VH-VL binders against UPF0128 protein PH1314. Designs and how they scored, part 33

Target 1, 225 residues: UPF0128 protein PH1314, of Pyrococcus horikoshii (o59052)
Amino acid sequence: MIKMLEGYYIIENPGVVPAERRFRMKDLKAWGYDLHLGTIEGERAYFISKTGERHEGETYIFKGKEYHVSRTQKEIPENARLLARIIIERGNPYLEVWLEEEDVKFPLTKEDPRIILKRIWEKEKLNQLLKHVRAVGLTTDFYKDNVFTQGIPLPYEEYPPKVRRVLREVKDIHRDLTGFGRFVFQYFGEVDKMHNYRLYWTLPTLHLFDIDIANEVDKVLGMLD
Short names: E, the ipSAE of ESMFold2; O, the ipSAE of OpenDDE; V2, 0.75 times the mean of E and O plus 0.25 times the DockQ between their complexes.

## First folded at step 14 (VH-VL; framework fv_zigakibart)

Design k4 (from d5 with heavy chain W102Y; at its last look DockQ between E and O 0.92; V2 from the best seeds 0.00; counts 0 for: pae E 2.9 > 2)
Fold by ESMFold2, look of step 14:
Structure k4 (fold): chain C 225 residues (1-225), chain A 120 residues (1-120), chain B 107 residues (1-107)
Amino acid sequence: as target 1 above (225 residues)
Amino acid sequence: QVQLVQSGAEVKKPGASVKVSCKASGYTFTDYYMHWVRQAPGQGLEWMGYINPSGGSTKYAQKFKGKATMTSDTSASTAYMELSSLRSDDTAVYYCARDYDYLTGYFDYWGQGTTVTVSS
Amino acid sequence: DIVMTQSPSTLSASVGDRVTITCRASQSIESWLAWYQQKPGKAPKLLISDASSLESGVPSRFSGSGSGTEFTLTISSLQPDDFATYFCQQYNSYPYTFGQGTKLEIK
């Protein structure tokens, strides 16, 4: 959905943010974890550890429980799904992650999504996301103020082609990658080869844990730099 | 399927006017700017201007200001281009062309063209 | 206004040939250039946008390259359906302008 209102250009894809999402081993690795099959207090389980921290055959104590690593997984098991959701408890967001093997759920972690997102973005050098994030909940808000010269916002028809292309990329992200989003944009013109603009971007937090989506969002945020 | 169907050929005398229509189907008419492009006999293409069907805003190439008037009827999904004070050098094929995506500046669907002939 | 100049104005070639058509802008248009094909009595057909992006349904033997002021359209192996007139068009600045065309004829 595209519209102009009082010097704003708005790109929306309305809808319900998905409650949970399936992820790949690639994503879990980007989050900084290894997936293990083994035992917890003698009972068969899947569990995670920090990448490289635990090895096959290792027995260790964590939070008062004995863990044994039988196998470190290279991929998500064929009969399983890696799932995650964002939950809000007492006003704070948490990323809850589990493995579902057939109909059995193995809890993996429950952490502040801001900690994991920062880890991902630092590791992958997603500097636009790091610099411009403002809030993380069920949705994540970005704000970028790149205004150096005061002026009245231009109408869309007067945007340079490069600026219009950035807006089409945002539309494509909402349509093809996230299914939901709100992007609010003002453009003030190019002065001394610098684009003067302001933007607000709201995206579903859960999708930002998909490393390919995070990379694309970061790339688009920097396209006018 | 996107389709642009233009009105039929016109023969006019110098000093007359002509209004070419372009009926759109197969897409949401107001989501795309409509451009007009002319082609004189044996010659190349010349961009005349556009109309935004949502709200009716227009832009004209300088040589067509005061010569061409672009309008639209959103209820009929139809764009119009009127030429006034016709001269023999206005003889050309006139195309409507849909912008690729809202307003990018290049055109993915074209009407079949309307031949306007100006002669005494 | 940005003047778009194509060369050659007419090009004779045989089926199977590799042909190249050049388009020059009077000032930089970065990559904001499209290529169109037009057959006699027909409307133009979009082939390439943004200098090098091939449009859906256009055969892969067509390719575009260039940036700034100089651009090329290449047909790697000419087919009978490719004999037509080709136009470049800039959309960097108003007014949008077209090249004068290159007529590709059968030898």
Scores: ipSAE 0.486, ipTM 0.794, lowest interface PAE 2.9, mean pLDDT 92
Fold by OpenDDE, look of step 14:
Structure k4 (fold): chain C 225 residues (1-225), chain A 120 residues (1-120), chain B 107 residues (1-107)
Amino acid sequence: as target 1 above (225 residues)
Amino acid sequence: QVQLVQSGAEVKKPGASVKVSCKASGYTFTDYYMHWVRQAPGQGLEWMGYINPSGGSTKYAQKFKGKATMTSDTSASTAYMELSSLRSDDTAVYYCARDYDYLTGYFDYWGQGTTVTVSS
Amino acid sequence: DIVMTQSPSTLSASVGDRVTITCRASQSIESWLAWYQQKPGKAPKLLISDASSLESGVPSRFSGSGSGTEFTLTISSLQPDDFATYFCQQYNSYPYTFGQGTKLEIK
């Protein structure tokens, strides 16, 4: 939904935060993990390690259990799905990741999403996301402003093409990629080829673990520079 | 499919008024700005202004302020443009044109055009 | 107002030719330029937006380039269906303005 109020441009998609989402191998890699097929305490299992930390044929002890790496996966198995969700426990968010192969669930990790997101953004050089993140939970809040003059926000029709393009891209993200979110934008004009604005952006945290979505969000934020 | 169908040709005398209609179909009428562009015989295109069917806000090129009045009827998915105090130099084909995406500034769908002839 | 100047006003070419039309803006319009094709008795058809973005359904032989004040529309290999009048249009600032048009006719 696009709503224009006096001095405000708001894009809202009042959908539901996804309970879980399917991810790809490229996402897992972006998170800084390798996927392995092997055994845990002699039982067939999928498990992860930090990128490059473990190798095929290796046997090691981790948290008191014996792991054996039979194969490091290049892709998610055809009959399996990589799934993740954000959960809140005792006021803290966690990313829970698992692999589902047919009717068997293999837990992979449970970690603070903020740590993994930061890792992704640093690795992928997503500087806008790194700079403007405010809060991370079920949703992630971003704030970006460049307010150097005080004044009344301009109506949408007075926005320059560049700014309108940004809003269109945000709309597309909300429509096509996230299915949920809130975007609040105030534009106060341009001085010396610099845009004067405030931006509040809320997206489901889970979607930001999709590397393509993360890149798109970062790109959009960068378009205002 | 998106279609814009305009009213028929008009012949008017100087000083008269004319109202051209543009009926939209195949999309949500209120989701896109409607622009008006005219083309004098053998001449180029001239942007006149736009209307936001959602709320009815308008913007006119300076040249057409006081000359053109843009309105819309959401129930009929129709945009209107009225020209007043017609002069011979108002003779042209007038087009309604849908904005590409809400308000981008370029136009993806056009009406077939309405010829307005002003002659004594 | 931003003045858009096209060149040439008329261009004669043959099927298979590479054709280039130029549009010049009186001041910078960044990349906010569209190209239209118009055939006699018909409404203009959008070809390119944002200086170089080809619209869906438009043949790949059409391409746009440029930024600031100089823009070009190129047809790599002219086809019979391409003989028409072409217009550039800026949407950087109000009022939106068009070039005077380039008539592409058969040689």
Scores: ipSAE 0.610, ipTM 0.842, lowest interface PAE 0.9, mean pLDDT 93
ESMFold2 (binder alone), look of step 14: mean pLDDT 94; pTM 0.958

Design k5 (from d5 with heavy chain W102M; at its last look DockQ between E and O 0.87; V2 from the best seeds 0.00; counts 0 for: pae E 2.4 > 2)
Fold by ESMFold2, look of step 14:
Structure k5 (fold): chain C 225 residues (1-225), chain A 120 residues (1-120), chain B 107 residues (1-107)
Amino acid sequence: as target 1 above (225 residues)
Amino acid sequence: QVQLVQSGAEVKKPGASVKVSCKASGYTFTDYYMHWVRQAPGQGLEWMGYINPSGGSTKYAQKFKGKATMTSDTSASTAYMELSSLRSDDTAVYYCARDYDMLTGYFDYWGQGTTVTVSS
Amino acid sequence: DIVMTQSPSTLSASVGDRVTITCRASQSIESWLAWYQQKPGKAPKLLISDASSLESGVPSRFSGSGSGTEFTLTISSLQPDDFATYFCQQYNSYPYTFGQGTKLEIK
């Protein structure tokens, strides 16, 4: 849905923030983890470690349990799915991640999504996301204030062509990549070859753990710089 | 299948008015701005302005302010352009043209054109 | 108003030739330029947007390039169906303006 109200341009795609989402090995690696097959207390399991921390053939103790690494996986196993969800406990968000092999779940981690997102964005140099994130929960809010000179907000028809192109990119992200989103935009004009604008962007937090989606959002946030 | 079908040719006397219609089909009429472009005999193309069918907002090139009036009927998926106080130099083919995506400024679908002839 | 000037006004060429049509803007329009093809008695047809983006269904022998004030449309190997008049159009600023056209004729 697109609405224009008194100098605001609003792009909203209604939908349900998904409860869980499937991810790829490249996403897990971007989060900073290796996936291992081996044993925990002698029983076959999948588990993670920080990238490069544990190696094939290694035996170690973690939180009172003995781990043995049989193989460090290069891909998600063919008969398995990497899954994650955001849960809220006592007002705090957590990213729960597990591997589901057929119908057996192997818990991998449960961590504050804010910590993991910051790590991803720093490693991948997603500087717009780092600079403009304001809140993380079931959804993540971005706020960018790029106003250098006060001005009268322009109507959509008076936006330069490049600004209108950015808005089409946002519409496409909501439609094709995230399903849910709300983008609120205000444009004041170009002064000294700089665009003056303000934006708020709300997206589902789970989707920002998909590295390709995170890259696209970061790119769009910077298109007018 | 996107299609723009315009009303037929018109012959008018100086001082009269003419209203050209452009019926749209094959897409959501209110999602795209509709532009009007004229082409005088043996000459190039001249942008006249647009209408946003969602809400009826218009913009006119300065040359056509007070000369052209653009309207739409969303229930009929039809855009209209009316020319008033016709002169012989208003003789041209008039096209409706759909914006590529809401308002990009370039046009992917055009009507077949309506010839307006103003004879003395 | 931004004046768009095309060169040449008329171009004679043979099937198989590589042809280039140029379009000059009176001030910078960045990359906000489209190319159209028009055959006699027909409405224009969009070929290229944003200076170089080929419209879906347009043959790959057509290409566009340029930015700022100088733009070109190139047909790499002219076909019989390509004899037509070609227009550039800027959409950088209002009013949108077209070049005067280039008529491509059989030699």
Scores: ipSAE 0.531, ipTM 0.820, lowest interface PAE 2.4, mean pLDDT 92
Fold by OpenDDE, look of step 14:
Structure k5 (fold): chain C 225 residues (1-225), chain A 120 residues (1-120), chain B 107 residues (1-107)
Amino acid sequence: as target 1 above (225 residues)
Amino acid sequence: QVQLVQSGAEVKKPGASVKVSCKASGYTFTDYYMHWVRQAPGQGLEWMGYINPSGGSTKYAQKFKGKATMTSDTSASTAYMELSSLRSDDTAVYYCARDYDMLTGYFDYWGQGTTVTVSS
Amino acid sequence: DIVMTQSPSTLSASVGDRVTITCRASQSIESWLAWYQQKPGKAPKLLISDASSLESGVPSRFSGSGSGTEFTLTISSLQPDDFATYFCQQYNSYPYTFGQGTKLEIK
């Protein structure tokens, strides 16, 4: 949905925040983890470690339990799914990650999503996301402005092609990638080829753990520069 | 599939008015701006203006202000363009053209065109 | 108004030829340029947007390049179906304007 209201341009998809999402190995790698098949206390299990921290054939103790790495996975097994969700406990968000193989669930980690997102963005050099993040919970809120001239927001029809393109890309993200979001935009004009604007953007936090989505969001934010 | 079907050819006398229709189908009519472009015989294309069917806002090229009036009927998914005070140099094929995505400035679907002939 | 000038106005070529059409803008239009193909008695067909973005369904032998004031449409290997008139169009600023067209004829 696109709505224009007295100087505001709003793109909104009133969908739902996903309860859980399936991810790929490249996402897990982006999060800074290796996936291992081995044993925990002698029982077959999947588990993770920091990238490069553990190796095949290694036996180690972690949190009082004995781990043995039989194989470091290059891909998610075909009969398995990597899943994650955002949960709120006592006012704090957590990313819960697990692997489902057939009807067996292997917990992998439960961590503050803000820490992992920051890690991803730093590693992938997603500078727009790093700079403009404001709040992280079930949704992530971004704020970006470049207000250097006071004035009245312009109507959509007066936006330059570059700015309209940004809005189209945002719409596509909401439609095709996230299925949920709110984008609020004010454009005040251009001075010396610099765009004067303010935007608020809300997306499901869980989708930002998809490295492709994260890259796309960062790109769109950068298009305004 | 997206289709734009325009009204039939018109023959008018100088000073008369003509109203061309463009019926849209295969998409949500109010989600895209509709543009009008004309082409004189053996000549190039000339952008006339656009209408936003959602709300009815319009923009005209300076040349066509006072000459063309663009309207729309959302219930009929139809855009209209009326030309007033017709002159011989208004003789042309008139096209309705859908904007690619709301208002991008280029056009992905076109009507078949309506020939308007102005002769005494 | 931004004036779009195409060259050549008429071009004769043979099947299999590499063809290039140029469009020049009177002032910078950045990359906000589209190319259309029009056959006699038909409406224009969108080929390329944003100077170089090929539209879905358009053969890969078509390509666009350029920015600022100079743009080119290239057909790498001309096919019989390609003989038509081609137009460039800027959408950088109002009013939108078209080139005068390039008629591609059989040699």
Scores: ipSAE 0.687, ipTM 0.873, lowest interface PAE 0.8, mean pLDDT 94
ESMFold2 (binder alone), look of step 14: mean pLDDT 95; pTM 0.960

## First folded at step 15 (VH-VL; framework fv_zigakibart)

Design m1 (from g4 with light chain S93R; at its last look DockQ between E and O 0.63; V2 from the best seeds 0.00; counts 0 for: pae E 13.2 > 2)
Fold by OpenDDE, look of step 15:
Structure m1 (fold): chain C 225 residues (1-225), chain A 120 residues (1-120), chain B 107 residues (1-107)
Amino acid sequence: as target 1 above (225 residues)
Amino acid sequence: QVQLVQSGAEVKKPGASVKVSCKASGYTFTDYYMHWVRQAPGQGLEWMGYINPSGGYTKYAQKFKGKATMTSDTSASTAYMELSSLRSDDTAVYYCARDYDWLTGYFDVWGQGTTVTVSS
Amino acid sequence: DIVMTQSPSTLSASVGDRVTITCRASQSIESWLAWYQQKPGKAPKLLISDASNLQSGVPSRFSGSGSGTEFTLTISSLQPDDFATYFCQQYNRYPYTFGQGTKLEIK
């Protein structure tokens, strides 16, 4: 960490970290869940289960409550929104997910976001994210150290075109996808056709639950390898 | 629309100096590097260097170090290039050219060019 | 410095012809090559970046290919508006350098 003070290039967008975000069915599926419409204790409700775990017509007990699956949803209802937020409680992060149908809120789950992210990344083979994640809270920190030759960090103007391209893409991600981000970059040159660099990247955690964004971030993290 | 408008043609004696201006409009001046390229009569294009209007960082081709001085005025959205100790072989059309995006190294917008003629 | 060599220096062609201009680099420039079109008395116009990326507004009859040390600009069907001088430019290393140009003229 101290080495990061030796000179760096920073790409930072001070935008807003969303308190909550709307998601799509594809995201929920990526998280490993099915959405069901049915009843909980006889009351109409939306609820989730692990993918393939529950089926239409099934009645089961979960956490002392009776669930009945009337229908497994293929899509989020048009009059509904899938929403999620990250909260920190007693030093631990949680992902709260719920469905809003008109004026009614249906809680779906409250889970450790790290578990869900890992599940997503493993399934989608997002190896950069899996390897380089360091902390998950309201924001997620990625750290990648590809320094194999010690030296003085180079200025941006001395970066190879490919490296500059990567940084531009980071800028674009912040601008177009996440609205917030801090990317700290040190580049020490190219040795034996390998880029010698170090990066620290902070992004809103909620956006990483968007599978498309996660894929893009993973791609960028691997571009210099 | 995005455009670069350069100052008018110049005729100078050997040993003199000339300062060419390039006024940018239609975009945020400080968001793009500005390059300078010259073209001698009937010849090809020659990259001279660039300036980052944000901060004023400059980079010159070795050939033009000591010959060209690039500056910018952010308040006027104008880039300048001064040529000193002019010689006959400095006779050329000089272009300012905007870098495509954050020092990509290629140029998407060009000024109309400024003809600098050096003759005794 | 990286030397960019274009061939041919002059090319005579007719409307409708398929024409190809070659640019060779003295050393590898990967794909960091741009193509420009310049008409007399006018500034160059960017046509292609990164060897093959056609710029917005440029007719699809223009295409670029190549990597490393050899690159080509192709006009699939020459139009009257295409008669001009074409330049390649590398931006792999400083200083950026241009080819000497290829003048495409009417046969």
Scores: ipSAE 0.736, ipTM 0.903, lowest interface PAE 0.7, mean pLDDT 95
Fold by ESMFold2, look of step 15:
Structure m1 (fold): chain C 225 residues (1-225), chain A 120 residues (1-120), chain B 107 residues (1-107)
Amino acid sequence: as target 1 above (225 residues)
Amino acid sequence: QVQLVQSGAEVKKPGASVKVSCKASGYTFTDYYMHWVRQAPGQGLEWMGYINPSGGYTKYAQKFKGKATMTSDTSASTAYMELSSLRSDDTAVYYCARDYDWLTGYFDVWGQGTTVTVSS
Amino acid sequence: DIVMTQSPSTLSASVGDRVTITCRASQSIESWLAWYQQKPGKAPKLLISDASNLQSGVPSRFSGSGSGTEFTLTISSLQPDDFATYFCQQYNRYPYTFGQGTKLEIK
């Protein structure tokens, strides 16, 4: 949905954010984890460790339990799904990740999504996300202030073609990749070959754990640099 | 099939006005800006301006401000361009042209053109 | 206003020839340039957008290149259907402006 209000250009998709989302092995690897099949206290289980930390055949103690690695997985098992959700407990967000094999759930981790997102963004050199993130909860807010010469915001019809293309890319991300989003934009013009603009972008946090979506958002945030 | 069909040729005397119509079909009229482009005999193409059929916002090239008036009728999927105070050098073919995708600035569908002849 | 200057104004060529038409902008338009083909008595037809992006249904013998102030339209092997007038158009800044045209004639 595209709106023009009080010198702002607003792109919204008020769709429904899924309660949980399926992820790929490439996403788990980008989060910094290996997936193992083995045993926990002698019972068959799937579990994770930090990339490179544990190896096939290794037995170790973690949080008072004995783990044995039988096989480090190259792919998500054919009869399983890697799933995650964002939950809020006492005002704090947590990323819960599990593997579901048939109808059996194997918890993998529950931790602060900000820690994992920072790890992803640093590893993948997603500098726009790192620089402009302002809040992380069920949604993640970005704020970018690239105003060097401020005046009265221009109407959309006065935007240069490249600026209009950025807005279309945002619309496409909301439609095709995230299903939900709110983008609030002001444009003040180009001075000395620099675009003067301000933006707020709210996206579902869970989708930012998909490395392909994170890359696209980072690219769009930097298009006018 | 997307198409733009313009009104027929006009012959006018100096000082008169002319209103050219452009009927759109095969697409959602309000999703695309409509541009007007002039081609005088022996000259190239000149962009005159556009109208946003959604809400009626217009922009004119400076040369045509006060000369051209662009309007639209969304219920009829029709754009209009009116020329006032005609002079012999307003003799030209006038085209309506649909913006490629909302307002990109280039045009993928053109009307057949309307010849306006101004004779003394 | 950005002035678009085409070269040559008229080009004579034979079927099978490779032809090149140039378009120069009076100031940088980055890549915000389109090419159109127009036959006598007909409306222009869009061939290329964004300097090099071929439109759907346009034969692959047409190609565009350039950025900044200098742009080219190339027809790799001229066909009978290609004899027409060609226009470039910038859409970087208002007013949008066209080149004066290049008439491609049968030799």
Scores: ipSAE 0.000, ipTM 0.509, lowest interface PAE 13.2, mean pLDDT 90
ESMFold2 (binder alone), look of step 15: mean pLDDT 94; pTM 0.960

